# VHH binders against Iron-sulfur cluster assembly SufBD family protein PH0883: the designs that were tried, part 12

Target 1, 326 residues: Iron-sulfur cluster assembly SufBD family protein PH0883, of Pyrococcus horikoshii (o58613)
Amino acid sequence: MLLNGEDGSMTIKINHVKEYEALVEIYKKEGLDTSLFGNRIAAIIISGDKIIGLNSVPGVKIRGEEVENGVKADIEIADNVKLPFPIHLCTGYLRSEGYQKVIFNIKIGKNSIVKFTSHCIFPYAKDFSHEALTSIKVGENSWVSYEDEHIHGEGVRMISKTEIELNKNARYTGKFSLTKHRAKELKLEMIANLGERSVLELESKVKAVKDDSVEVREVAYLKGAYSRANLKSTVIAFDEARANVVNEAYGFGDYAKGHVECHEIVKGNADVQTVPLLRVKNDKAELTHEASIGRINEAQLMQLMAKGLTDEEATELIIRGLLGEY
Below, E stands for the ipSAE of ESMFold2; O stands for the ipSAE of OpenDDE; V2 stands for 0.75 times the mean of E and O plus 0.25 times the DockQ between their complexes.

## First folded at step 4 (VHH)

Design c19 (framework vhh_gocatamig_d2)
Fold by ESMFold2-Fast, scan of step 4:
Structure c19 (fold): chain B 326 residues (1-326), chain A 122 residues (1-122)
Amino acid sequence: as target 1 above (326 residues)
Amino acid sequence: EVQLVESGGGLVQPGGSLTLSCAASGFTFSSYALAWYRQAPGKKRELVAGITSGGSTVYMDSVKGRFTISRDNAKNSVYLQMNSLRAEDTAVYYCAARGYSLWYKSSGYDYWGQGTLVTVSS
């Protein structure tokens, strides 16, 4: 079924009350912002292959279509729009097994400023495959922030592919986080094409444990003159986890500047490989890289805890030291 | 199913000794760090001693030189030898196992036992 948000509608359309309330309770339990379910928030709320909530606000049009094993949504932000609240994308799957595919086509007009808050909520997954395809086109002089946080059960196999196109003077900041829940099998790909004077910041932060298998690929094609990109990947890997991270930057434009940051924190028998790939295609373009590899020392962690720090405080202190953050 | 089962607690007079044992099942014991925590009535739970997967040990200042933590990977067990016991050592002692998977949580240990009571009193 095809569902549209109504012009000037400030209310969420709820088709499945039990699933909607279940998602709200999961947000409360996980410490996520429940105000995102408010009627002033442009939102699409998905459970399995159903759209269970949909709201549009002035300047934002959301059209959703229920498809085989999933949902396709088109999101359009008008020209000259500065949104006071984020656009909420909630993708849930409340069963233990199955398959879900979601497709997001996002277009931002010119001279607009917008933030997306995306949550993928799969708390009961034991044998679940998730596939996400996202296309984001940012108009001239527009600023976009996109935050993606995941709540997973023990058995999620996920493939997520995002393509980003930045027009002249456009800015995009994308953040992916999977640090508080099981990664299990993750393939994450983000590819960006940068126009003149556009700015890209991509950050992924993944914690892999047990026998998790993680693949992350971030790519920036700095096509435009004076385009700038920063690709940052942080992998925290423990136990017998395996992670492969590839950050690619291609400098085509005059005075294009790219920077790649790869940070690894490893413990146990985890195997982490990070591959920065920098290709300067123009003698006026500059590409740089920074990498750090650190290990969490079990004895140091316990020593700090023996002195009265909580596990969270001790671990945060060690990680901040390893990442050079103060 | 993962379990940690403590034993060896009891009533002991000041200056006496006790050995606590913790039997583990349901996980790859040799890959985990193990620890002993204690909690006295009205107090917060505190780390007493820890032993890494590689065998390195750590101790709370007030028990250093009196307590010894050890592990036996063949028996899936961790031990706490307590000598020169003091009234302040009276607490429920908990065994905890940590694989580092949940290190960001306040319960940074993956698994906890039910606890064993140690009372140091005449």
Scores: ipSAE 0.023, ipTM 0.578, lowest interface PAE 6.5, mean pLDDT 85

Design c2 (framework vhh_gocatamig_d2)
Fold by ESMFold2-Fast, scan of step 4:
Parts: structure tokens; sequence; C-alpha cells
Structure c2 (fold): chain B 326 residues (1-326), chain A 119 residues (1-119)
């Protein structure tokens, strides 16, 4: 099925009422923002290989196509559009086993300001493979914020690849979070090409536990003159988890500036490798890096618990101390 | 099947000594952190002493200098040596084991052993 939300619709079109209601209840239970299901919000709501909700607003055209084992969506923001509310991308899978592939092609026109709030909701997954391919093209002088948060069950194998193209003076801020739920198997890749005077901020935060296997790759090609990039990765790894994090910055443009920031917190027998890869291809480009490695001290953890804190409270305090933000 | 079995509880006079033992089975003992908790009637369960897989120890303030936690990996056991016992030490003492510090509690708990300190 092909669904088109560009016709000036101001309300969400709901095709599968029961699955839609189930997703809303999961949002309530998980403390996610349910106002994102409101009539003023441009949205595409996916469950499995079905588009169960779709809404457009002036300046935002969303077209969705149901494909084998998934959905392909094209999202186009017009020139000179400044949205007061985020565009809601909800990808759900409410079964325990299977495979889902989602493709998002996102094009932002010139002089526009938009925010995307993306949620991937797989709460009952025990043996589930998810593949996401996202292409984002940001027009001249446009500002994009993209926040991606995941609710996973115990058995998710995820591959997510995002390609970002920034035109002159474009700005993109991308955030990925998987800290409250099981990572299990995660391969996350974000690759950006920066035009003249464009600005990129990429941040990923992942907590890996038990025998989780995590791979994160963030890449910035600073092709344009005066382009700026900041790549930040935070990994918290416990037990026997393994994580491999690679942040790559390539300085091609005159006066291009890149910064790579890697933070890791390790406990138990977890093995985390972080690799900042900086290639200055122009003597006028500047690339810098910052890395911090913290290990949770079991004695400190237990000492806090001996003072009446719960295990979770004590762990959170130590993590916040090590990261300066938590 | 995982088991933690406490022993050594009983009635003792103030100023006396008692040794609690916890025998573990069904998991790789040397990889786990072990702890002794206690719960008096009408009170919350509290951490008395803990010992990490690496052998580091922690104690609640009211038992420091009086209690000593130790482990024997060859015997899959953890011990709590309690000296200079006070009436306020009266409680059910529980052995607990964990591998995951991100979790909201210990992976395994024993059934508990009663310690009564009476004058």
Amino acid sequence: as target 1 above (326 residues)
Amino acid sequence: EVQLVESGGGLVQPGGSLTLSCAASGFTFSSYALAWYRQAPGKKRELVAGITSGGSTVYMDSVKGRFTISRDNAKNSVYLQMNSLRAEDTAVYYCAARTQWYSSGYDYWGQGTLVTVSS
C-alpha cells in the first residue's frame, strides 16, 4: 500500500486502530511523549510492514510505501518552512520474532528549521532483526535536529545506517540513544558529507550489558570550506559486553574544523575499544580529539549502597561523576 | 539450579561473637560479588558488608571494626565474622550474590539466618 500525506491533511490517518492504540499505551508506560500523536504533528506511524498512521502539515509532504517485511517513506520539507512542532517518526514491531526493514528518504528544502523525533519500539522482541536505512539531505541555510530513541525487548539484532548530506550553511544535530533497554546486537553507522560553512553534531549513547555486541561508527567528511563537525560517542559497558566505537573525521576543506569525543565507562569483564581516526587532508584544516575512559569502582559502588542508596542509584551517581553530565 | 544457603545464626549474649557462613552452588562463584544484608522486624533490608570479586570490602558504619567479611573461592563460600555483638544487631541475615551492577538488586538471595542478641 502507498499512502500520501501531502494533501493538506491536519489529522493522523489511522488504518489499524488496535496496533495504534497499543503503541500509544507503550508510550505511556515507557514515559514517552504522547503529545506526538496529536493532530498538529506531522507523522508516520509504522507497525511491522504496515503504515498504521500518517499525518501531514503545511510544508511537510510524507509518502509511505508498504514493502516486503517493511516500509519505505519519503519525507519532503519545503523551502522556508519553520515548524513549531517536531515531525514524529514511529517505527514499531509488536511481535516476538521476525524481520523488519525501514527506509527513510528525507529531503529538507532551503531556509527551513525542523526537528524530527524518532522512536523505534520493539518491546516484545525475543528473536527479531531490524534494519534501518536513512538518507537525509539538508538544503542551504536549513537547520535540522534528529533525535532517535529506542525501546527494545531482550532479543533485537539491529543494523542502522544513516547518510547525511549538508549543503552550504546547513546545520544538522543527530542524537541516538539506547541506554534504558537491551542492546543485544547493535550496528550503528552515521556518515555525513559537509558542504561550505555547514555544521554537524552527531551524538550516540549506548549501554551494553550481559553479552551484548555493539558497533558504532560515526564519520564526517568535512569537504566544504569552514565546515565544522563534532562527533560524540558514549558507551557504558558491563558484564561481558563488547563494544567497538570508531569516530572518523576527514578534513578536506580550507579552515574545516572537526572534533571527536569518545567517552567509555566499563564495569566487570566488558571490553570496549574506541578509535578516533583523524585525517587532515588540507594543512589549513584542524582536527582534534578528546577521550575519557572510566571504570566503575566496585568498592565505591558498594560504599554508596552501604549508605542507603539502591544499586541503581549508586551506579547512576558514579556514571554521572565519570561523565560530568550523568 | 542456583542456591545460597546461610548457616551459623543463633542466640548470643551482648559482647559475644558469631560467624555466619553462606554456601553457594550453581554459578561461577569467583566471578560474583557477595554481600550480607540484614532485616530487623519492621525495618528495611540494609547492606551490612560486601566483598567484590577482586576481594575489596565495604561495611556499614555501625559494624566497622566489629564485623569482617571474607570469601573462600575454593569452597564457594562467604563468611561474616561478627564480634562485639549488640542488641541492635538482632535481625535476619541474608547472603546475596551478583554479577550485574546495573541491575536493581542482587542476582541471587539466600533464605536468611536469624541472629538474636539478648541481654
Scores: ipSAE 0.012, ipTM 0.451, lowest interface PAE 8.1, mean pLDDT 85

Design c20 (framework vhh_gocatamig_d2)
Fold by ESMFold2-Fast, scan of step 4:
Structure c20 (fold): chain B 326 residues (1-326), chain A 123 residues (1-123)
Amino acid sequence: as target 1 above (326 residues)
Amino acid sequence: EVQLVESGGGLVQPGGSLTLSCAASGFTFSSYALAWYRQAPGKKRELVAGITSGGSTVYMDSVKGRFTISRDNAKNSVYLQMNSLRAEDTAVYYCAARTSPYGWYRGSEYDYWGQGTLVTVSS
C-alpha cells in the first residue's frame, strides 16, 4: 500500500497502535529520544513491511510504499528549508526470524539545512536478514547531517548501501554506529560523489565480537574543484571476529583534498584488515591518510581490574586511551 | 558443560601458607585468561591475581610479593600459592576464566566461575 504525508500536515498517522507502542517502549529501554515520536517531527515509522506512522511538516514531503518484505520511501525537502527538529527515520522489525528490505530515496533542495536521525530497531532478532538501500542527493548550498544508530538482537545479517551526491557548496556529515549491540554479519557501504566546493564527512564505528563478520567500505569521488572529504572508520574487534575495512578516495578536481582515517582496536584472536586506496588523478589534488592500530593487552586489562575497576570500566579506559574518546 | 572446581582452602594461622588449585574442563584451557577473585563477608568481589593465556601475571597491590599465580596447560589447572597470610586475606576464593574482554556484553566480567573455596586466616 502507498501512503503519503501531506504538505503542512502536523498529524502523525498511526496504523498499528500495538507495534507503535512497542517501539516507543524499546526507545525508553535503550535510552533513545522518545520526543522523536512527537507531532511536530517529520517522520516515517516502519515495522516489518508496514508503515505504522507517517508525519509531514512544511517543506518536507514523505511518500511511502509498502512492498513485499519491506518498504520504499521517497523523502523530498524543498528549497530554503531550515528545520528546527530532525527528520525521524525509524525502521523496526519485532519478530525473531525473517527478511526485510527498505529503500530510501532522499532529495534535498537548495539552500536548506536538515538533520536526519535514523534508527534501525531489531531487538528480538535470532535469524533475520535486513537489506537497506539509501540514495541521498544534496542540493546546492545545503547542509545535511545524518545519524544512523542500530539496536540489534543476536542474529542479524545486514547489508546497507548508501549513495550520496553533493552539488556545489553542499555539505554532508554521515555517522553510522553499531557499538552497543551484536554485529553478527554486517556489510556496510557508503559511496559519495562530491561537486565543486562540497564537503563530506563520513564516520563509521563498529564493534565486532565472537564470530562476527564485518565489511565496511567508504568511498569518496572528489570530482569537483575545491571539494573536501574526510573518511573515518573505527573497528573494535574481539574474540574470533573478522573485519575488512576499505576506505577509498579519488582526487579528480583541482585543489580537491581528501583524508582517510582508520582506527582499529583488536583483542584476542580477532582478524582485522584495512585497505586504504588513494588515487590522485590530478597533480593539484591532495590525498592523505592516518591510521592507528591498538591492541587491548590482557595484562593491561587485568592490571586495571586488579586496581578495582570492573571489566567494563577497564575496557572503556583502554579504548578511550587508544581513540582519544569512546 | 564448562566447570571450574576449586580446592585447597581451609583454616590457617597468620603467617601461614596455602595453595589453591582450580581444575577446569569443557573448554580450550590454553586460550583463556584465568583469575582468582575473593569475596570477604559484607564486601564486594575483587580480583586478587590473574594470568593471561600467554603466561603474564598481575596482582592486586595488597598481595603482591606474597601470592603467586601459575598455570599448567597440560593439566588444565591454575594455582594460587599464598604465603605470609594475614587476617585480611580471609574470604571465599573463586576461580574464573574469560575469553571476551567485554564481560558486560553478556552480563559478567568473566565467562565462567567456580563455586568458591573458603580461606580463613585466624588463630
Scores: ipSAE 0.012, ipTM 0.492, lowest interface PAE 8.8, mean pLDDT 84

Design c21 (framework vhh_gocatamig_d2)
Fold by ESMFold2-Fast, scan of step 4:
Structure c21 (fold): chain B 326 residues (1-326), chain A 123 residues (1-123)
Amino acid sequence: as target 1 above (326 residues)
Amino acid sequence: EVQLVESGGGLVQPGGSLTLSCAASGFTFSSYALAWYRQAPGKKRELVAGITSGGSTVYMDSVKGRFTISRDNAKNSVYLQMNSLRAEDTAVYYCAAKLGSYWRYPSSGYDYWGQGTLVTVSS
């Protein structure tokens, strides 16, 4: 058991009860963790251009500002903080059309351990543009996990850019998932600068269907000696979808090690390009790559359907097998 | 215009045989995978047998060894030879076609369907 907290009372600020309740019901319907709305969870809950919920815990300071068409939030984690629960970032948009811009500036102190659970909830979107700009600075010897999951309606155009700075011995694990809902138009960019002995793991998993257009770019600048990076991208593309995935690793530091994994599963007339870009800038640095391109095997799919599975069930089972999640 | 027309259904006694045929028109037959589905009264529609554009075959466990699917690209036709028929094989049989490995998502699996032909196995 790890205890490292003060007995300070938690404060919940809720400005729009009806929208807050609507988001909680969407979480229940989508099978998301509703305990994240609890009073022991540090959180910022956004609906459109409004901050509708805000909760602080010892060691975490969240300052939010409502701006034109969106929200800007500064999140600061103190030195020597080990959080027992994740920090909940909920960005919602409950209308069918419009524009939203969200800016997160996140600073983690030294010797701290924190997890972020981020949800973007746009269930009714038909003609909606979303821009997210996130800056994350991880202090020396700190460990950060950041999980980002999306619930989209049929018409979301999203641009998301995340910049990550890792100080000495810092660790960052980032995961992005958009597999259960429509991608439509997605531009996802994650760029990391690694200090000495820092460790980066970035994973993105996107499913593109119909006429979806997906661009994913993951970049690691391994500047520090003994820095390590693992960049993983998985794209599942069907129908007429188009996807471009670029994973870049630049080895500058002595004994820096980078690994790039690009996995794509293609079905139908989808057009998927995955580009691992590796530049060794130091003779002592090592960069490696692994790539796989799988097509749904027609005979295997039919075999599963002959055993009573639907086309969708059989397709999902084959995808699970191809991704090594069997 | 794409059409799939099934024929060969009818009434047979248990242990008897039937050959179903499906004539296709309006598409490049040789590029398509073909399948036979059936739907019995009160049951869901199920895949009985399939044949890929390359000629590989698949069968439902309960018909394996009794039924044989084949295709004739020169005649734009697919066939289902049904031997040792049982009462449980009574159903409407449907011919279905899909372009190679191209499948829509969420998919019904097949691009084109016939109207079906009734097979009744009774004494």
Scores: ipSAE 0.000, ipTM 0.404, lowest interface PAE 12.8, mean pLDDT 83

Design c22 (framework vhh_gocatamig_d2)
Fold by ESMFold2-Fast, scan of step 4:
Structure c22 (fold): chain B 326 residues (1-326), chain A 122 residues (1-122)
Amino acid sequence: as target 1 above (326 residues)
Amino acid sequence: EVQLVESGGGLVQPGGSLTLSCAASGFTFSSYALAWYRQAPGKKRELVAGITSGGSTVYMDSVKGRFTISRDNAKNSVYLQMNSLRAEDTAVYYCARGYSYGWYRSDAFDIWGQGTLVTVSS
């Protein structure tokens, strides 16, 4: 199905209408924003190894190539672009078994402000391996927000690696969330190189249950003078889940400032390891860290359940009390 | 072999009393929290009373002052003394085991009894 862009800007080509409709219904069921499928939204919509939707808008060029077991996409944002709507990246896999690899190469020009909304949708996965490689280059004086939210079935093995290059005065805020669906096996890596006066904020929030195995690695190379980085990781671990979190900051630039923040909530027999790795390579650079570990205790949980809450509701209330919204 | 067996349910008049008993076997009883849940027809299952491995107790608001949970580690048993019973207390009552780690898993209780019916009617 072919959808026209507003003001004659572009058409959306939908190669697999039923898969597109299935993704929209999953968004409705999960409470995700279905307006992201609108014709004003620059988007690439992937199902398996197929590009099922593609839309470009003025200032944004998206090129996609279908490859063996996946998709490779190049996304270019022009200089001096301030987008009123986010760029929608939808990666779906609607089968129960298999392998998918996606590669995103994203280049943002100078003096631009853009937001990416990325969703990975694998609701029926029972034995599925997903690999994502993302490269993001942010031009001088540009501001980028990248939000990544995941919907997984019971059996997803995911490897996600993101490399970020920030030029002078560039700002990048990245957020990863997998808190409502099964992590199973997750390896998440984000590596950033910061230029002069650039600012990086990386946040990951992961909930691990049952026998899940989670590895999160966030790395900031504060190369430029006056560069600033904040690396934040939140892990909620239940049952017999295992989580390893490594946040690394390297201070190279004059007056570079890095902060590493790790928050852990443990319930049951979960095993969580957090490792801040701070290397000051310049006497004028400053690196700090903060960590908190919360435990859900027996009496507190039972008190809330006695007031009529389910175990899930009581646990959620305790976590919100410790971490706020998550 | 881990097991919880409830007894003591039955028919009682409003204002009457019943004592429910739960006999445990197959695990180190003193190391675990235990709880009483109930489920009335057409309603969700709710936690009525709990007792930690250390002996601290918790009660739902509607039964405070009327129900008392206790444990006897020598007999591997937990009890629910129910006084001043009301029609609203009519339900199947379940004994459940919590975790021994000082915190709970995503499922707060992992072993359940078969349930015992309590009917409060005139």
Scores: ipSAE 0.005, ipTM 0.455, lowest interface PAE 10.6, mean pLDDT 84

Design c23 (from g16 with A97R R98I I99Q Q100W W101L Y102R T103S Y107F; framework vhh_gocatamig_d2; at its last look DockQ between E and O 0.36; V2 from the best seeds 0.00; counts 0 for: pae E 9.6 > 2)
Fold by ESMFold2-Fast, scan of step 4:
Structure c23 (fold): chain B 326 residues (1-326), chain A 120 residues (1-120)
Amino acid sequence: as target 1 above (326 residues)
Amino acid sequence: EVQLVESGGGLVQPGGSLTLSCAASGFTFSSYALAWYRQAPGKKRELVAGITSGGSTVYMDSVKGRFTISRDNAKNSVYLQMNSLRAEDTAVYYCARIQWLRSSGYFDYWGQGTLVTVSS
């Protein structure tokens, strides 16, 4: 009856075929990996307030509950699990107006290595509010990678709050990206508590255009001895966009080390404020800060475009140069 | 609200000249870079000439020395003077307001285009 975990016999439960097909088509159009919808991938696929796909694999248990205007999901990874494929979290909203709230409670056991690939897909949004609440608890000696990429329409108001708890020797790498689509209104908050010898890397990268309003807050409480954190924020702002970025590191543990890295790339009348808050609460803890502020050279950008690059390609080339990623 | 309207296209003989004009409205013209693009039948749309808010100009290699882009902030207009026209210059020419970021959910403003035909 029950099949072995290694055989890939697990299948996605599809409750709404048309919406599922629409999401797959959007992935193809946007160049996202459609293999994430495969039978060997642990996944929860959400459209509005409905769970339209759900698949568990050996070592990964996903339970979802449809609630008013959203979904609540509990994800549990067992001890000693090393997944060959990422866990796919797909949150979609295929209407132009409305409200959606999604709650993810994620618990990783001990000695496990897992990767999450999260996509938020709101391509038709004109007047849409999205709220996401995520809790991640990483067990002793476990390694977690969490990548979150967003496809937004023109009118998304988003609030995303993520709480991360790292136990002894745990490692967490989190990446948030909203660079190819409209931010409009974004409030992003990530708060981490670090146990002994745990390691945290948080990176957010946001492009803000027009009259976008962006708030990003990354917080690391380095509570454990020998804990280490790196908080990186990159904001690319054009036109009349406004961005406020706050990166906070609190050094409590003996020999705790924190680093805050803020990169700003500005063009036109955009208003970007970054605030590093570093509080050393222990004489043996060390907190450092690095910042760069770049301005796009319009003449150089146009020269690249005149040589056949698209404006997006030329802009990315200049941004990579300014960020030292060349 | 934002509008770009091209004019000045037409039929011209090889070696001839044309001046394209673009009238802009609905934004603070002096604060933006502007460009001329063209699209020939069966080809990709390409940037021909650009002018920054500060007045610096750039050109595609094949038009350097033949085309001149200019702007008049008092008239909210950008111009493309085309000299020594060649058959390969035949295309629909578009005026664009440049924003230094593009994505599938956010595009610059484009005009409707004006046709330039270079033939004998």
Scores: ipSAE 0.196, ipTM 0.701, lowest interface PAE 3.4, mean pLDDT 85
Fold by ESMFold2, look of step 5:
Structure c23 (fold): chain B 326 residues (1-326), chain A 120 residues (1-120)
Amino acid sequence: as target 1 above (326 residues)
Amino acid sequence: EVQLVESGGGLVQPGGSLTLSCAASGFTFSSYALAWYRQAPGKKRELVAGITSGGSTVYMDSVKGRFTISRDNAKNSVYLQMNSLRAEDTAVYYCARIQWLRSSGYFDYWGQGTLVTVSS
């Protein structure tokens, strides 16, 4: 069944009201932006393989289709649209075990400015696999930001693949952060094709603990003249966690400029590996790389704890210092 | 079986001195950081002094210059020399082993504690 929010109100399936209310309570408990549950906000709310809420607004058309083990959503932003509020993509799974596949096809028109907030809400997951396939096409002169926020239980295996196409003068800023909840098994792939004078900024921050396994691959194809990309990956790894990060930049366009930045913070026996692959295909392109590795110092931790900080507080303060964040 | 046994507590006058000892067994002592914690009546347990596996020392501000932590790896022992004792030092003192190989610093074994009373 296809659900389209044709007026300015959220369309809610009657037989899923309790699931909707459960998501509202999780958002409140976790301090997430609850604006998607009010009027005049573009949103799609998914629980399991069902669409339980959907709202479109002027300039934004959201269509959803329930498919085997998941949902496929098409989101279109018209030309000349500048939205005052984010578009919300809520992907929930409220059971402890199972599989979910979500496919987002997002097309932004010309001369538009939009922000997306994506929430993955899996708080009770103990043995759960999540697959997300996202295609984002950004029209000429448009500016898109996309923030990805996660609430995970202890047993999430997540694969996320995103393809981004930036037309002339388009800009995309993407942020992924999974540091408050267990990563367990995480595979992220982002592939971006940059047109003339387009700008890509990607920032990924992951904390891996215990026996977590994290794989991140970010690829920027700087095809257009004067295209620019900045790929920043930060991995914090404790215990016996393993993380592998591959950042690729290909400089095809005249005066293309790419920068890859990798930061690793390790404690214990954790293993973090980062691999920059920079390929200059045009003698007028410029690709650069910066990397840093910090190890948490035992004596520094004890000194902070002797001043009254807990283990967690002292560790967080040292991490901020190593990242240059204050 | 990991064991930490404190001794040396007692009643002392203000300005006096005591030496606390902690005998450790059941693990490779030289590979671990050790610490002394204390808990006064009605208060939370606080780190007094720590010594890393490499011998570096740290102290809480109120005991700097008065207390000295040391270790003897040959005897599997850690010590706390307490000088110029004050009434505010009255507490049960605990020896603790610290493991830094996990997601955070983890105090995985504690002794039973030894009482230090500083009173006239």
Scores: ipSAE 0.011, ipTM 0.498, lowest interface PAE 9.6, mean pLDDT 84
Fold by OpenDDE, look of step 5:
Structure c23 (fold): chain B 326 residues (1-326), chain A 120 residues (1-120)
Amino acid sequence: as target 1 above (326 residues)
Amino acid sequence: EVQLVESGGGLVQPGGSLTLSCAASGFTFSSYALAWYRQAPGKKRELVAGITSGGSTVYMDSVKGRFTISRDNAKNSVYLQMNSLRAEDTAVYYCARIQWLRSSGYFDYWGQGTLVTVSS
């Protein structure tokens, strides 16, 4: 079933009211911004293989199609669009078992400024697989921020692949966060092609616990002259968790500059590794990297403890700080 | 077996000085952070000073400028030089090793403590 938002419509079309309400309640429970469900916001709300809600606003066209075991959505932003509110992409599942595939094709026109707030909410998942495929094309001189926050239950297996194309002078800031609850199994891949003077910033934050398995791969092809890329991954691994972070940068354009950064904190018997891959095929390009793996900084810990915190409290505070959870 | 043995406590007048010592055994001393804690009657145990394996030092605000923590890896010992002692510094002082424990964070191994009494 194909669902189209009405152009200029400020009303969210809801196909499943009960599920919609349930998702809103989960947002409240998790402390997420419920204002994202307002009818003034461009949005697509997905539960399982159903489109729960869809709303287009001027300059933003969202088309949704229910497909086998999931949803395909095309999102098109016109030229010269500046949105005062983010576009909300809500993907949820309220059952304990299942499979969901989501495909997002996003096209941003020229000279546009847009923000995406994306959520994957699987609070009750015990045996659930989620596959997300996203293509993002950013037009010339456009600025895009994409924040992706995940709330997972105990048994989520997720594969996420994002492809990003940045045109001339385009800017893209991507943030991925899976720091609440349990990661279980995560494969995260983000690949970007950078045009002339384009700017890419990717930041991923992941917490792995118990026997979780996390794989992160971020890739920047700096093809355009004066393109810039910053790839940053932070992984906190606890217990018996496994984490592998591979960040890649390729310098091809004149005066392209790329920086790869990975920070991993290990607690318990976690097994973590990071691989920065830098390749240059242009004598005018420059790539750098920084990586650290280890335990919590003792000095920082003691500093907090000296202020009256217990070792547990201090540890937690440091971890939260590293994860950006204040 | 990890052992920490404190010494140097006693009675001192306000404004006086005292040096506490802690002798450690049963582990690779140089690889661990060490700290001095104190506990006064009816109060919670609090970190007074810490020193990392790398030699960085941390102090409670109330003791900054008065107390100095140091370590001697060759002697497997950590020290707390206490100057300008005040009545409020009266407590049992404990030496601690800070260790990373599996699945729980940092944990302290404690000595038996040494009493410091500051009184006129």
Scores: ipSAE 0.079, ipTM 0.632, lowest interface PAE 2.2, mean pLDDT 88
ESMFold2 (binder alone), look of step 5: mean pLDDT 81; pTM 0.811

